# Designs tried in a protein design chat: VH-VL binders against Rho GTPase-activating protein 11A (ARHGAP11A). Part 29

Target 1, 191 residues: Rho GTPase-activating protein 11A (ARHGAP11A), of Homo sapiens (Human) (q6p4f7r49to239)
Amino acid sequence: VPFNALPHSAVPEYGHIPSFLVDACTSLEDHIHTEGLFRKSGSVIRLKALKNKVDHGEGCLSSAPPCDIAGLLKQFFRELPEPILPADLHEALLKAQQLGTEEKNKATLLLSCLLADHTVHVLRYFFNFLRNVSLRSSENKMDSSNLAVIFAPNLLQTSEGHEKMSSNTEKKLRLQAAVVQTLIDYASDIG
Short names: E, the ipSAE of ESMFold2; O, the ipSAE of OpenDDE; V2, 0.75 times the mean of E and O plus 0.25 times the DockQ between their complexes.

## First folded at step 17 (VH-VL; framework fv_rosmantuzumab)

Design s4 (from s1 with heavy chain Y101W; at its last look DockQ between E and O 0.70; V2 from the best seeds 0.66)
Fold by ESMFold2, look of step 17:
Structure s4 (fold): chain C 191 residues (1-191), chain A 123 residues (1-123), chain B 111 residues (1-111)
Amino acid sequence: as target 1 above (191 residues)
Amino acid sequence: QVQLVQSGAEVKKPGASVKVSCKASGYTFTSYYIHWVRQAPGQGLEWIGYINPSGGDTYYNQKFKNRVTMTRDTSTSTAYMELSRLRSEDTAVYYCAREYWDDSGYYDAFDIWGQGTTLTVSS
Amino acid sequence: DIQMTQSPSSLSASVGDRVTITCKASQSVDYEGDSYLHWYQQKPGKAPKLLIYAASRLQSGVPSRFSGSGSGTDFTLTISPVQAEDFATYYCQQSWDTPLTFGAGTKLELK
């Protein structure tokens, strides 16, 4: 299902956000202290069962384990028909991360100004949630670099084919994580 | 001591129902899913389904979906499995088993098993 | 449903031997770098006991003479050296998809 066709909820300060994203993030905020949130894998069979319930509009997240909800959240972005970070901007975002330390952050955020308003609202909501998780890293052990490594493949889809691991592939993956880390660390400045 | 203790053996006629209990002790009951597995005499293992003791959500093997009901009572740390419209083919040992998880995640392997409840279905 | 094919169905061994038991899934049981394949030991009249989870991870309290390997569809359990208490039936189980399924078992017997 296209991103714009999903049910939306009005969220103060952020606007209209897909209801699943609001439900998942708010449920996880109650467990933000969980060690290894997003790193610890959920049950594969339960993820499939939860996804089926969510696809049929059932409110099933309140009793699900945090790691299962986290798995659904990763899957949500991975399975969007079009990536929420437009593919047109991926190469420019990677190039921005090859600049000097101060310049890479500014260039990355400047590129986010090219995003549609609705996309900006959703990205600010989600990355602010990830920033909140990272601010509890002393407890949950999930700093922004950890979260970036986990979410980069879910947000910045690689080429359609699976590339073999090489030094160029490692560099690309590192740059993708750096983009995501910048968006987490500067979530309020997106757009 | 972590353990699952099941109710005693049952003898039933075809068409009847049975309800097996599985009492947990030595750990936080609501933190672990409970699965049910059966083993016919001289045969291998067959998965029936699971229950989340937190909230009570269930998932049944479709082979049993119209005949099985799983419940729990968190105040007594006890899971239950009820099988209805019994047939002679339901003669088996029924186990409850605890889902294993560690710091890397959930695997739906079973680290603690009840001792088993023998069900005999005969006329 | 994922079928789990174990071989051999029965195996005779002496104390001190090295034995291997094979489990083949009808499709891959891997997800995000983990294999959802587990091994159990069962003695007559007793419940199964978890030995190995996630293909190769040794359960707490299980002797290191037990080891597991494999990925995708092909998995092995190795016992080396076999000891007197190891004569039992061994089952593999997948947890990648419902219904969860077990192999038919491999009976390890004293020669």
Scores: ipSAE 0.559, ipTM 0.813, lowest interface PAE 2.0, mean pLDDT 88
Fold by OpenDDE, look of step 17:
Structure s4 (fold): chain C 191 residues (1-191), chain A 123 residues (1-123), chain B 111 residues (1-111)
Amino acid sequence: as target 1 above (191 residues)
Amino acid sequence: QVQLVQSGAEVKKPGASVKVSCKASGYTFTSYYIHWVRQAPGQGLEWIGYINPSGGDTYYNQKFKNRVTMTRDTSTSTAYMELSRLRSEDTAVYYCAREYWDDSGYYDAFDIWGQGTTLTVSS
Amino acid sequence: DIQMTQSPSSLSASVGDRVTITCKASQSVDYEGDSYLHWYQQKPGKAPKLLIYAASRLQSGVPSRFSGSGSGTDFTLTISPVQAEDFATYYCQQSWDTPLTFGAGTKLELK
């Protein structure tokens, strides 16, 4: 389903956000302290069942296990027709990560200004949520670095490479994670 | 010791109902899904359905739809499976099983099994 | 429903042998880098015992002589070397889609 064709909710301070994201993040808010949140693989059959209910407008997320909701969130971004972080910005974003810390952060955020307004709103909402998760890392063991490694492939939609891991591939993955980590750490400054 | 202990053998007539119990011990009962699987004499394994840790969510194999009911009693750490409108084809050993999970996640694999409950349906 | 086909249905082996059992799914059971395929051992009059989960992960307490491999639709359980206590029936199970389904089983007998 195209991103723009999804049901949206008006969220104060963020604008129009896909309703699924709002519902999923809201449901997970009470479970942010869960160890390994987003790291653990979910049940595929339960994910399918939940997705089906969500697609039919059934309010089922509040009773679902946190790991299943987390799995649905990852799947949501992965199944977008285009990556939420546009492909045309990937090269520049990766290059930015090779700069010094201050310059890296500035460059990354500047590049985020090239995003469409609607995308900025969605990313601000979602990355602020992830930031909140990371702030509980002492309990959930999911700091911004860990979250970045998990979400980078989903947000940039890089082919889960059955490709033989080369030194270049590893470097690229690290840079992708760095991009996402920066966006998590500076979520409020996106766009 | 982590274990699931099931109720004893049952003999029922066609059209009757049976309720099998599965008592858990040695672990946190409310942290694991419980699945039910049956095995007809000399046959393979057939999945019946699952119940979530809270007991508020169930999923049944369509084959058993409208005949099976799964419940949980947290106070006694016991799961139940009720099968109604029994037929001769329901003759089997019924197993409860705990769904495995670890730091890597959930895979709908079963690491702990009850000893099985034999159900015989005969006229 | 996803059909699970095991091969062979039965085989004979001696203690010390290398044994291979195959399981084929009617469709891919892979998701996000994992294969939702599991292996069980069952002895007569007993409940199944989990050996391998997610195609290749060894269950805690299971001897290292058991190993699993494969992805997509084709999976393999290997026992090497076979021990006297390993003569039993083995089942594969998929958890990619409901209903969860099992293979028909492979009976490993003493030669």
Scores: ipSAE 0.735, ipTM 0.877, lowest interface PAE 0.8, mean pLDDT 94
ESMFold2 (binder alone), look of step 17: mean pLDDT 93; pTM 0.954

Design s5 (from s1 with heavy chain Y59W; at its last look DockQ between E and O 0.66; V2 from the best seeds 0.67)
Fold by OpenDDE, look of step 17:
Structure s5 (fold): chain C 191 residues (1-191), chain A 123 residues (1-123), chain B 111 residues (1-111)
Amino acid sequence: as target 1 above (191 residues)
Amino acid sequence: QVQLVQSGAEVKKPGASVKVSCKASGYTFTSYYIHWVRQAPGQGLEWIGYINPSGGDTWYNQKFKNRVTMTRDTSTSTAYMELSRLRSEDTAVYYCAREYYDDSGYYDAFDIWGQGTTLTVSS
Amino acid sequence: DIQMTQSPSSLSASVGDRVTITCKASQSVDYEGDSYLHWYQQKPGKAPKLLIYAASRLQSGVPSRFSGSGSGTDFTLTISPVQAEDFATYYCQQSWDTPLTFGAGTKLELK
């Protein structure tokens, strides 16, 4: 389903956000302290069941295990027709990560200004949520770096590398994670 | 010791109902999914369904749809499976099983099993 | 339903041998880099015992002589070297889709 065709909710301070994203993040808010949130693999059969219910407008997320909701969120971004971080910005974003810390942050945020307004709103909402998760890393063991490694493939939709891991591939993955980490750490400044 | 202990053997007539119990001990009962699997004499394993830790969510094999009910009692750490409108084909050993999870996640694999409850359905 | 086909249905081996059992799913059981395929051992009159989960992960307490491999639709359980206590029936199970389904089993007998 195209991103724009999904049901949206009006969220104060963020604008129109996909309703699923709002519901999922809201449901996870009470479980931010869960160890390994987003890291643990979920039950595929339960994910399918949850997705089906969500697609039919059934409010089922509040009673679902956090790991299942987390899995559904990852799947949501992965299944978008296009990556939420557009492909045309990937090269520039990766290059930005090779700069010094201050320049890296500035360049990354400047590049985020090239995103569509609607995309900026969605990313601000979601990355602020992830930032909140990372702030509880002493409990959940999921700092911004860990979260970035998990979400980078989903947000940039890089081909699940059945490719033999080369030094170049590893470097690319690290840079992708760095992009996402920067966006998490500076979520409020996106766009 | 982590274990699941099931109720004793049952003999029922066709059309009757049976309720099998599965008592958990040695672990946090409310943290694990419970699945039910049966095995007909000399046959393989057949999955019946699961119940979530709270007991508020169940999923049944469609083969048993409308005949099976799974419940949990947290106060006694006991899971229940009720099968109604019994048929001769329901003759089997019924197992409760705990769904395994670790730091890597959930895979719907079963690490702890009850000893089994033999159900015989005969006229 | 996903059909699980095990091969062989039975095999004979001696203590010390290397044994391989195969399991084929009617469709891929992979998801996000994991294979949702598990292996169990069952002895007569006893409940199944989990040996391998997620195709290749050894369950805690299971001897290292047991190993699992494979992805997609084709999976293998290997026992090497076979011990006297390993003569039993082995089942594969998929958890990619409901209903969860098991293979018909492979009986490992003493030669």
Scores: ipSAE 0.750, ipTM 0.884, lowest interface PAE 0.7, mean pLDDT 94
Fold by ESMFold2, look of step 17:
Structure s5 (fold): chain C 191 residues (1-191), chain A 123 residues (1-123), chain B 111 residues (1-111)
Amino acid sequence: as target 1 above (191 residues)
Amino acid sequence: QVQLVQSGAEVKKPGASVKVSCKASGYTFTSYYIHWVRQAPGQGLEWIGYINPSGGDTWYNQKFKNRVTMTRDTSTSTAYMELSRLRSEDTAVYYCAREYYDDSGYYDAFDIWGQGTTLTVSS
Amino acid sequence: DIQMTQSPSSLSASVGDRVTITCKASQSVDYEGDSYLHWYQQKPGKAPKLLIYAASRLQSGVPSRFSGSGSGTDFTLTISPVQAEDFATYYCQQSWDTPLTFGAGTKLELK
C-alpha cells in the first residue's frame, strides 16, 4: 500500500500524516532517552506480531518496547511499494552530496522542493522527529550521523538495486548516509 | 538475586482448570517479557506463549489459544498462566521463563527460568 | 511451524572428551545477519539453563568450554573438554518464528 492510501491523522504545523507514523513517533518520543534507539534490534517474532496488530487497527504501540517500535518504523519505510524519497531523485541527491562543503546541503534542500506537497509534509514530520532524537544523543548515543547510517538503506535503496560490496558501493552508501544526515540536520528546511 | 518462583504442584481432574503463578524478584518485572513452556514426562520442551508484563499484551501458540490465558499483576510482580478444559495429555511440568536481551537487542532466548510447576491430570 | 532436528538423540562421553551436538532447522532462522537459534542444558529435575544464544554468543557465567557455531539451518554445540557436571540433556531452540520450537534433545551420558 502506497503511503498516500494509508489512514492519516491531522497534525498541527505538519498537515496530514500517516497515522502509523504519528503513533510510532509519538510513542518513541516518550522513550527518546533509550540508549541505542534504532541501533538495537527488536524481537523478530514481536515485530511480526506487532505488524499484524497494527494492520488490524489494534493500537498496541504504547506498551511495546521502544526497540520493537523502532524496528517497525524502519520496516515501514523499507516496505513501501514506492520509496517515500522518490527513486527518480536518488541520483540527484547523491550528486548534490558531491558538491563543495557549502553547496551540498543547500543543493540537497533545493532538490526537496521538487517533492509533492504531501510528501514534503510527511518528510518534514519524520525528519524533525529524527532531529529530536539526535539532539538527545548525549543520553541515547544516536547522533544524526548514526541515525543516517541506519535509515539510509531503509529510505534510499530498492531491492532490485542490490549491489555487492566494492569501492563504488561503499562510496554510494556513504553518500546515501550523507543525504539522510543533511535531511535530519536541516529537517525544518525541507520542501 | 534474579529469580522466578512458581506456585506448587497441582493435581486436577479432566475438564478442570489450573492457574500457575510465577513471581519475579531481583529485577524490574515490567521490563522483560515472560514466556511459558511445558515439558511432558520424558519429553522435550513445548512453547505455550508470552506476555508483556508492562501492558499485559499476549501471544499464544495456536495449539493452546482457546484454552490458555496469561495475565500479570504488576503490584506483586507476578505472572499467571491459566489452562482450562484439562486433559490427561496436559500432564507436564510448566515453566515460566524470562526473555533475554543484550546491548545488541532481543533474541527471544530465555535466561531465567522458574523452578517449574508439576501438573498431573488424572481421573 | 519450524521443525528442529537434533542429532544424535544420545551419546556417551568421558570426562575430557570433545563432544559435538547438531541441530537442523526446517528453514533458515537467520535475520539481518543474526541466527535466531539458542542452546540450553537441562539436568534431571531442573529447569533448562541458557548456554548459547544467537548461535554463537556465550551467555554470561557459562564456561568457555561451551561454544556454538553455524548459520541458516545447520548449527552445532561443542563441549570441549567435557566435565563431570556436563552430563545432561541439551536442547536447541529457534526464535525466528512463532510458535517457538525446540529440538527433541540430546542426552549426554557418562561412558
Scores: ipSAE 0.590, ipTM 0.813, lowest interface PAE 1.8, mean pLDDT 89
ESMFold2 (binder alone), look of step 17: mean pLDDT 93; pTM 0.955

Design s6 (from s1 with heavy chain D57E; at its last look DockQ between E and O 0.65; V2 from the best seeds 0.71)
Fold by OpenDDE, look of step 17:
Structure s6 (fold): chain C 191 residues (1-191), chain A 123 residues (1-123), chain B 111 residues (1-111)
Amino acid sequence: as target 1 above (191 residues)
Amino acid sequence: QVQLVQSGAEVKKPGASVKVSCKASGYTFTSYYIHWVRQAPGQGLEWIGYINPSGGETYYNQKFKNRVTMTRDTSTSTAYMELSRLRSEDTAVYYCAREYYDDSGYYDAFDIWGQGTTLTVSS
Amino acid sequence: DIQMTQSPSSLSASVGDRVTITCKASQSVDYEGDSYLHWYQQKPGKAPKLLIYAASRLQSGVPSRFSGSGSGTDFTLTISPVQAEDFATYYCQQSWDTPLTFGAGTKLELK
């Protein structure tokens, strides 16, 4: 289902956000201290069941384990027809990560200004949520770096190559993670 | 010691109901899913369903739909499985099992098992 | 339903041998880099015991002579070297889809 075709909710200060994203993040808000949030593997059968209920408009997230909701969030971004971080910005975003710290941050945020307004709103909402999660890293062990490694493939929808990792592939993965980490750390400045 | 202890053997007639108990000890009962699996004599394993840690959600194998009910009693750390409208084909050893959970997550694998409850359904 | 096919149905071995049991799923049981395939050991009159979870992860307390491998649809349990206490029936189980299903089992017998 296209991103824009999904049900949306009006969220103060953020605009129109996909309802699922709002519900999922809201449900996880009380569980952001959970160790390994987004890292732990979920039950596939429970994920399927939850997704089915969500697709039918059933409220089921409030009683779901945090790891299952986290799994659904990852899946949500991964299953978008196009990556929420558009492919045409990937090269520039990766190059930006090779700059000095200050320049890196500025360049990354400047590039985020090229995103569509609706995308900016969604990303600002979601990355602020992730930032909040990262702020609890002393408890959940999920700092912005860890979260970035987890979400970079889902947000950029890059091919997961397990078989033959080359030095170039590893570098690319690091740069992708760096992009996401920067966006988490500066979530409020996106767009 | 982490363990699940099940109720004793049952002999029932066709059409009757049976309720098997599974008492947990040695761990936080309200933190783990409980699954039920049965094994007919000389046969393999058949999954029946699961109940979540709070007892508020269940999922049953369609094969047992409308005949099985799973519940939990937090105060006694006991899980229950009730099977109604019993048939001769329901003759089996019934197991409760704890779903494995660690730092890596959930895989719907079962690390702790009850000793089993033998159910015999005969006229 | 996902069908799990184990081979062989029975196997004879001696203590010290290397044995391999295979499990084939009717469809892939992989999700996000993990294989939702598990192995159990069952002795007569006893409940199953978890040996391997997620295709290759050794359950705590299980001897290192047990190992699992594979992905997608094809999986393998290896016991090496076989010990006297290892003669039992082994089952694979998938947790990729409901209902959860088990293989028919492989009986490992003393030669």
Scores: ipSAE 0.840, ipTM 0.925, lowest interface PAE 0.6, mean pLDDT 94
Fold by ESMFold2, look of step 17:
Structure s6 (fold): chain C 191 residues (1-191), chain A 123 residues (1-123), chain B 111 residues (1-111)
Amino acid sequence: as target 1 above (191 residues)
Amino acid sequence: QVQLVQSGAEVKKPGASVKVSCKASGYTFTSYYIHWVRQAPGQGLEWIGYINPSGGETYYNQKFKNRVTMTRDTSTSTAYMELSRLRSEDTAVYYCAREYYDDSGYYDAFDIWGQGTTLTVSS
Amino acid sequence: DIQMTQSPSSLSASVGDRVTITCKASQSVDYEGDSYLHWYQQKPGKAPKLLIYAASRLQSGVPSRFSGSGSGTDFTLTISPVQAEDFATYYCQQSWDTPLTFGAGTKLELK
């Protein structure tokens, strides 16, 4: 299901955000100090069970292990029918990251102005959460670079195919991570 | 000294219920999922399900879902598995086992096992 | 359900031998570059003991003469050299999907 069709919660300052994102991020905020949050894998079998509960509207995250919730967040973005960062914007975002150091950040953020208002609200909410995680990197060991590497394939890859790795594919992955890192570091400037 | 200590052997009639206990010591009970596995005489291992001791959430192998209940008591660090409407085919050794994880995450292997509880179901 | 097929069902070996046991899953048990396949040793009247998890990771306190390899659907446990205490039954277990399933076991016995 598209993210616009999901149940939403009204969140002060951000607007209407998918309820799953609110539940997952608020549950993780009590555990933001967790070493390796998002880097450590959750249980594959529990991930499937949690996803089934979430898909059927069950509240289930409050006692789940942090790494299981983190894995579910990654899966949520990866499995959207349409990526939350629109696919037709991906190539421009990658090209923006090939500019000079200051220009790449400005271009990336200016491209975010092309997003629908609802998408901007959701991205601000989520990337501000990731920024908060990165600000605790002395404890959790997860800076914005680490988070970007982890989330880039979940946010920017439009195909779940198993294409062969090459130097072009590696460059594309590096640029995708750079896009995500900019969005984390400048989360309040999105849109 | 991390260990799981189970309750003693049980002999039951068909149609009865059994409740097996699994007491944890030497680690934080609520930090690790507990799984239940059984082994019929001379046979391999069969997974029954798991419980999250922190919140009490359970997941049962569908083969058992209408007959099994898993609970826990965090004040005594004890997990329980109850199997109802017993049949002779339920004759087995029942194990509780602790889910293992390392710095890379969870793989749902079982690093600590109880000693086993022998259940005999006979008329 | 994922079927786990072990071979051989039993084998005889002498102390000092190199022994190889295989486990085949009915579908891939890989996820994000890891294999969700584990090996246990069980002696009569005792609970299973974890030897190897994630196909190749040696559990703490397990001797390095035990090793695991493989990916996807095909996995191998190797014991080299076999010691007197290694005569037991060995099980593989997958954790990629519920119900968690075990192989039927491989009995390693003294020749």
Scores: ipSAE 0.627, ipTM 0.844, lowest interface PAE 1.6, mean pLDDT 89
ESMFold2 (binder alone), look of step 17: mean pLDDT 93; pTM 0.955

## First folded at step 18 (VH-VL; framework fv_rosmantuzumab)

Design t1 (from s1 with light chain Y31F; at its last fold request DockQ between E and O 0.84; V2 from the best seeds 0.74)
Fold by OpenDDE, fold request of step 19:
Structure t1 (fold): chain C 191 residues (1-191), chain A 123 residues (1-123), chain B 111 residues (1-111)
Amino acid sequence: as target 1 above (191 residues)
Amino acid sequence: QVQLVQSGAEVKKPGASVKVSCKASGYTFTSYYIHWVRQAPGQGLEWIGYINPSGGDTYYNQKFKNRVTMTRDTSTSTAYMELSRLRSEDTAVYYCAREYYDDSGYYDAFDIWGQGTTLTVSS
Amino acid sequence: DIQMTQSPSSLSASVGDRVTITCKASQSVDFEGDSYLHWYQQKPGKAPKLLIYAASRLQSGVPSRFSGSGSGTDFTLTISPVQAEDFATYYCQQSWDTPLTFGAGTKLELK
């Protein structure tokens, strides 16, 4: 199901955000200090169970461990019909990462202006959440770079991370992570 | 020492209910999932279900869904499994087990086991 | 349900030998680069003991002579060299889907 077809909640300053994202991020707010948040593997069977409950509108996230909620968030983006970061922007986004720091940031954010308004709102909400997580890196050990490595495959829906590593593959993964890191670091400027 | 200590052996008639206790010590009880597994005499292992750390969430094997109830008492660090409408086929050793997790996460593997509770169901 | 098939059902070995037990899942138990397959040892009258989790991760306190390998549907537990205390029944377990299921077990006996 495309995310725009999912139940949405009105979030002040962000607009209409998928209710699941709001609930998941809200639930994780009390746990953003958790070491290895988003890095630790969750229970597959619990992810399946949680997903089923969420799909049926049951409130179940409050009793779930943070790593399971985190896993569910990753899965949410990975299982969208299309990557939340549109495929048609991937090449340009990756090229932007090869620029100097200032130009890289500027180009990446300019490219984000090509995103649909609703996508911008969702990404702004989510990346601001990730930024908040990264700001607690002294505790959770998850800085924006670490988070970027984790979420890049999910947000871009790429499979390179599971392929045999080559120099080109490694470079691509690094650039993908760089895109996500930039968006985390400048979350409020997206769109 | 981290351990789970279960209640003693039970002998029940068909149709009766049994409630097995599992007392935890040596670790933070409210941080770990508890699973229940049984083993019929001379047979393999059969998973019954799990209960989350808070006790607010359970998941039962469909085979037992209508007969099993798992609960937790935080004040006594004790988990309970109740099985109703007992049958002769329910004769087994019942184990409680702690779900392991580490820096890599959860895998639904069981690192700490109770000593087992023998249930005999006979007419 | 995911069926777990162990082979052999029993085997005999001597102290010092290298033994391998296999476990086959009816479907892949991999998820995001991890294999949700675990190995246990059980001695008569005792509860199972976790040996290996996530296919190849050695549980703390377990001797290094135990090792696990495999991915997808095919997994192996290796004991080398076998010690006197290793004669027991070994079980594999999947945690990829509910219900969690175990193999039928492999009994390792002293030759």
Scores: ipSAE 0.828, ipTM 0.928, lowest interface PAE 0.6, mean pLDDT 95
Fold by ESMFold2, look of step 18:
Structure t1 (fold): chain C 191 residues (1-191), chain A 123 residues (1-123), chain B 111 residues (1-111)
Amino acid sequence: as target 1 above (191 residues)
Amino acid sequence: QVQLVQSGAEVKKPGASVKVSCKASGYTFTSYYIHWVRQAPGQGLEWIGYINPSGGDTYYNQKFKNRVTMTRDTSTSTAYMELSRLRSEDTAVYYCAREYYDDSGYYDAFDIWGQGTTLTVSS
Amino acid sequence: DIQMTQSPSSLSASVGDRVTITCKASQSVDFEGDSYLHWYQQKPGKAPKLLIYAASRLQSGVPSRFSGSGSGTDFTLTISPVQAEDFATYYCQQSWDTPLTFGAGTKLELK
């Protein structure tokens, strides 16, 4: 289902955020020092079991291993019917990252002003969480560059996939990661 | 030294219950899931379910769901599996096993096994 | 349930031989570039011992004469060269879906 139709929680400073996202990020804040958070895969059978419990309203994230919760977060964005970063902005976002060093960040953030207000609230919430993870990279070994590589395919997915254009696909993957890294590093400036 | 030590052999009549213990030592008990697996005489391995020792969360093979209960006591680093309404086909060796993980993530492979607890169910 | 089919059920080998045991899953056990397929050795009266996890990753303390390969539904365990201590029963196990399931086993016997 679209993220607008999901249950939401009111979060101070950010507004109404999907309740799953709040629950998952809140649970991970207690484990933000975990080495390899988001890089390490969760258990496949536990991800399935945990997703089923969450879908039925069972509160089970507090005792789940951090890497299982992290896997659910990646799955949440990957399985949205439409990417949270609108597909019609993807080309412009990639072109913004081809500008000069100072200009690319400004252009990327200006493009975020085209997002609907609700989308901006969710992105600011989530990317600020990722920024907090990156600020603990000395402990968890996950800086913003690493997080961007992991999350780019989950946030900028297309129906075509990234496999069929291997020479051109590598360049686009690098630019997609650069978009995500800018959003992590400048999370408070989104929108 | 990482070790799982199980309780001794049991002989039970049909309709009874059994509770097998599995004591962990040499590692942080709450950091690893514990699975239970059984092996009937001369046969292969059958998975029963798992428990998260940290929160006590369980998952049971549907074949056993109405007859199995897994618990743990974190103060003694011990996992338990109780099987009720025993029948002769429950005769098997019951193992506890620790879930393995490495730097790249979790696999539901089992790196440490208990020595096994033989259960005989006969009238 | 995912059925795991091992072949052969039994085989005989001499010390020094190369042995290959196969395991076929009834559906793919791959997820995000990893295969959720594992190999165990079991001697009579003993618990299984993990040899290979994630299709090809050698468990610590296991000799390099053991190797695993394959992906999707088709997997192999190779022992080369076979040693005297390798005569045992070998099981594959999938962990892609519950219930976790094991192959029926392959008994490796001395010729």
Scores: ipSAE 0.588, ipTM 0.818, lowest interface PAE 1.8, mean pLDDT 89
ESMFold2 (binder alone), look of step 18: mean pLDDT 93; pTM 0.956
OpenDDE, look of step 18: ipSAE 0.819; ipTM 0.920
ESMFold2, fold request of step 19: ipSAE 0.579, 0.500, 0.540; ipTM 0.829, 0.788, 0.803
ESMFold2 (binder alone), fold request of step 19: mean pLDDT 93, 93, 93; pTM 0.954, 0.953, 0.953
OpenDDE, fold request of step 19: ipSAE 0.827, 0.816; ipTM 0.929, 0.916

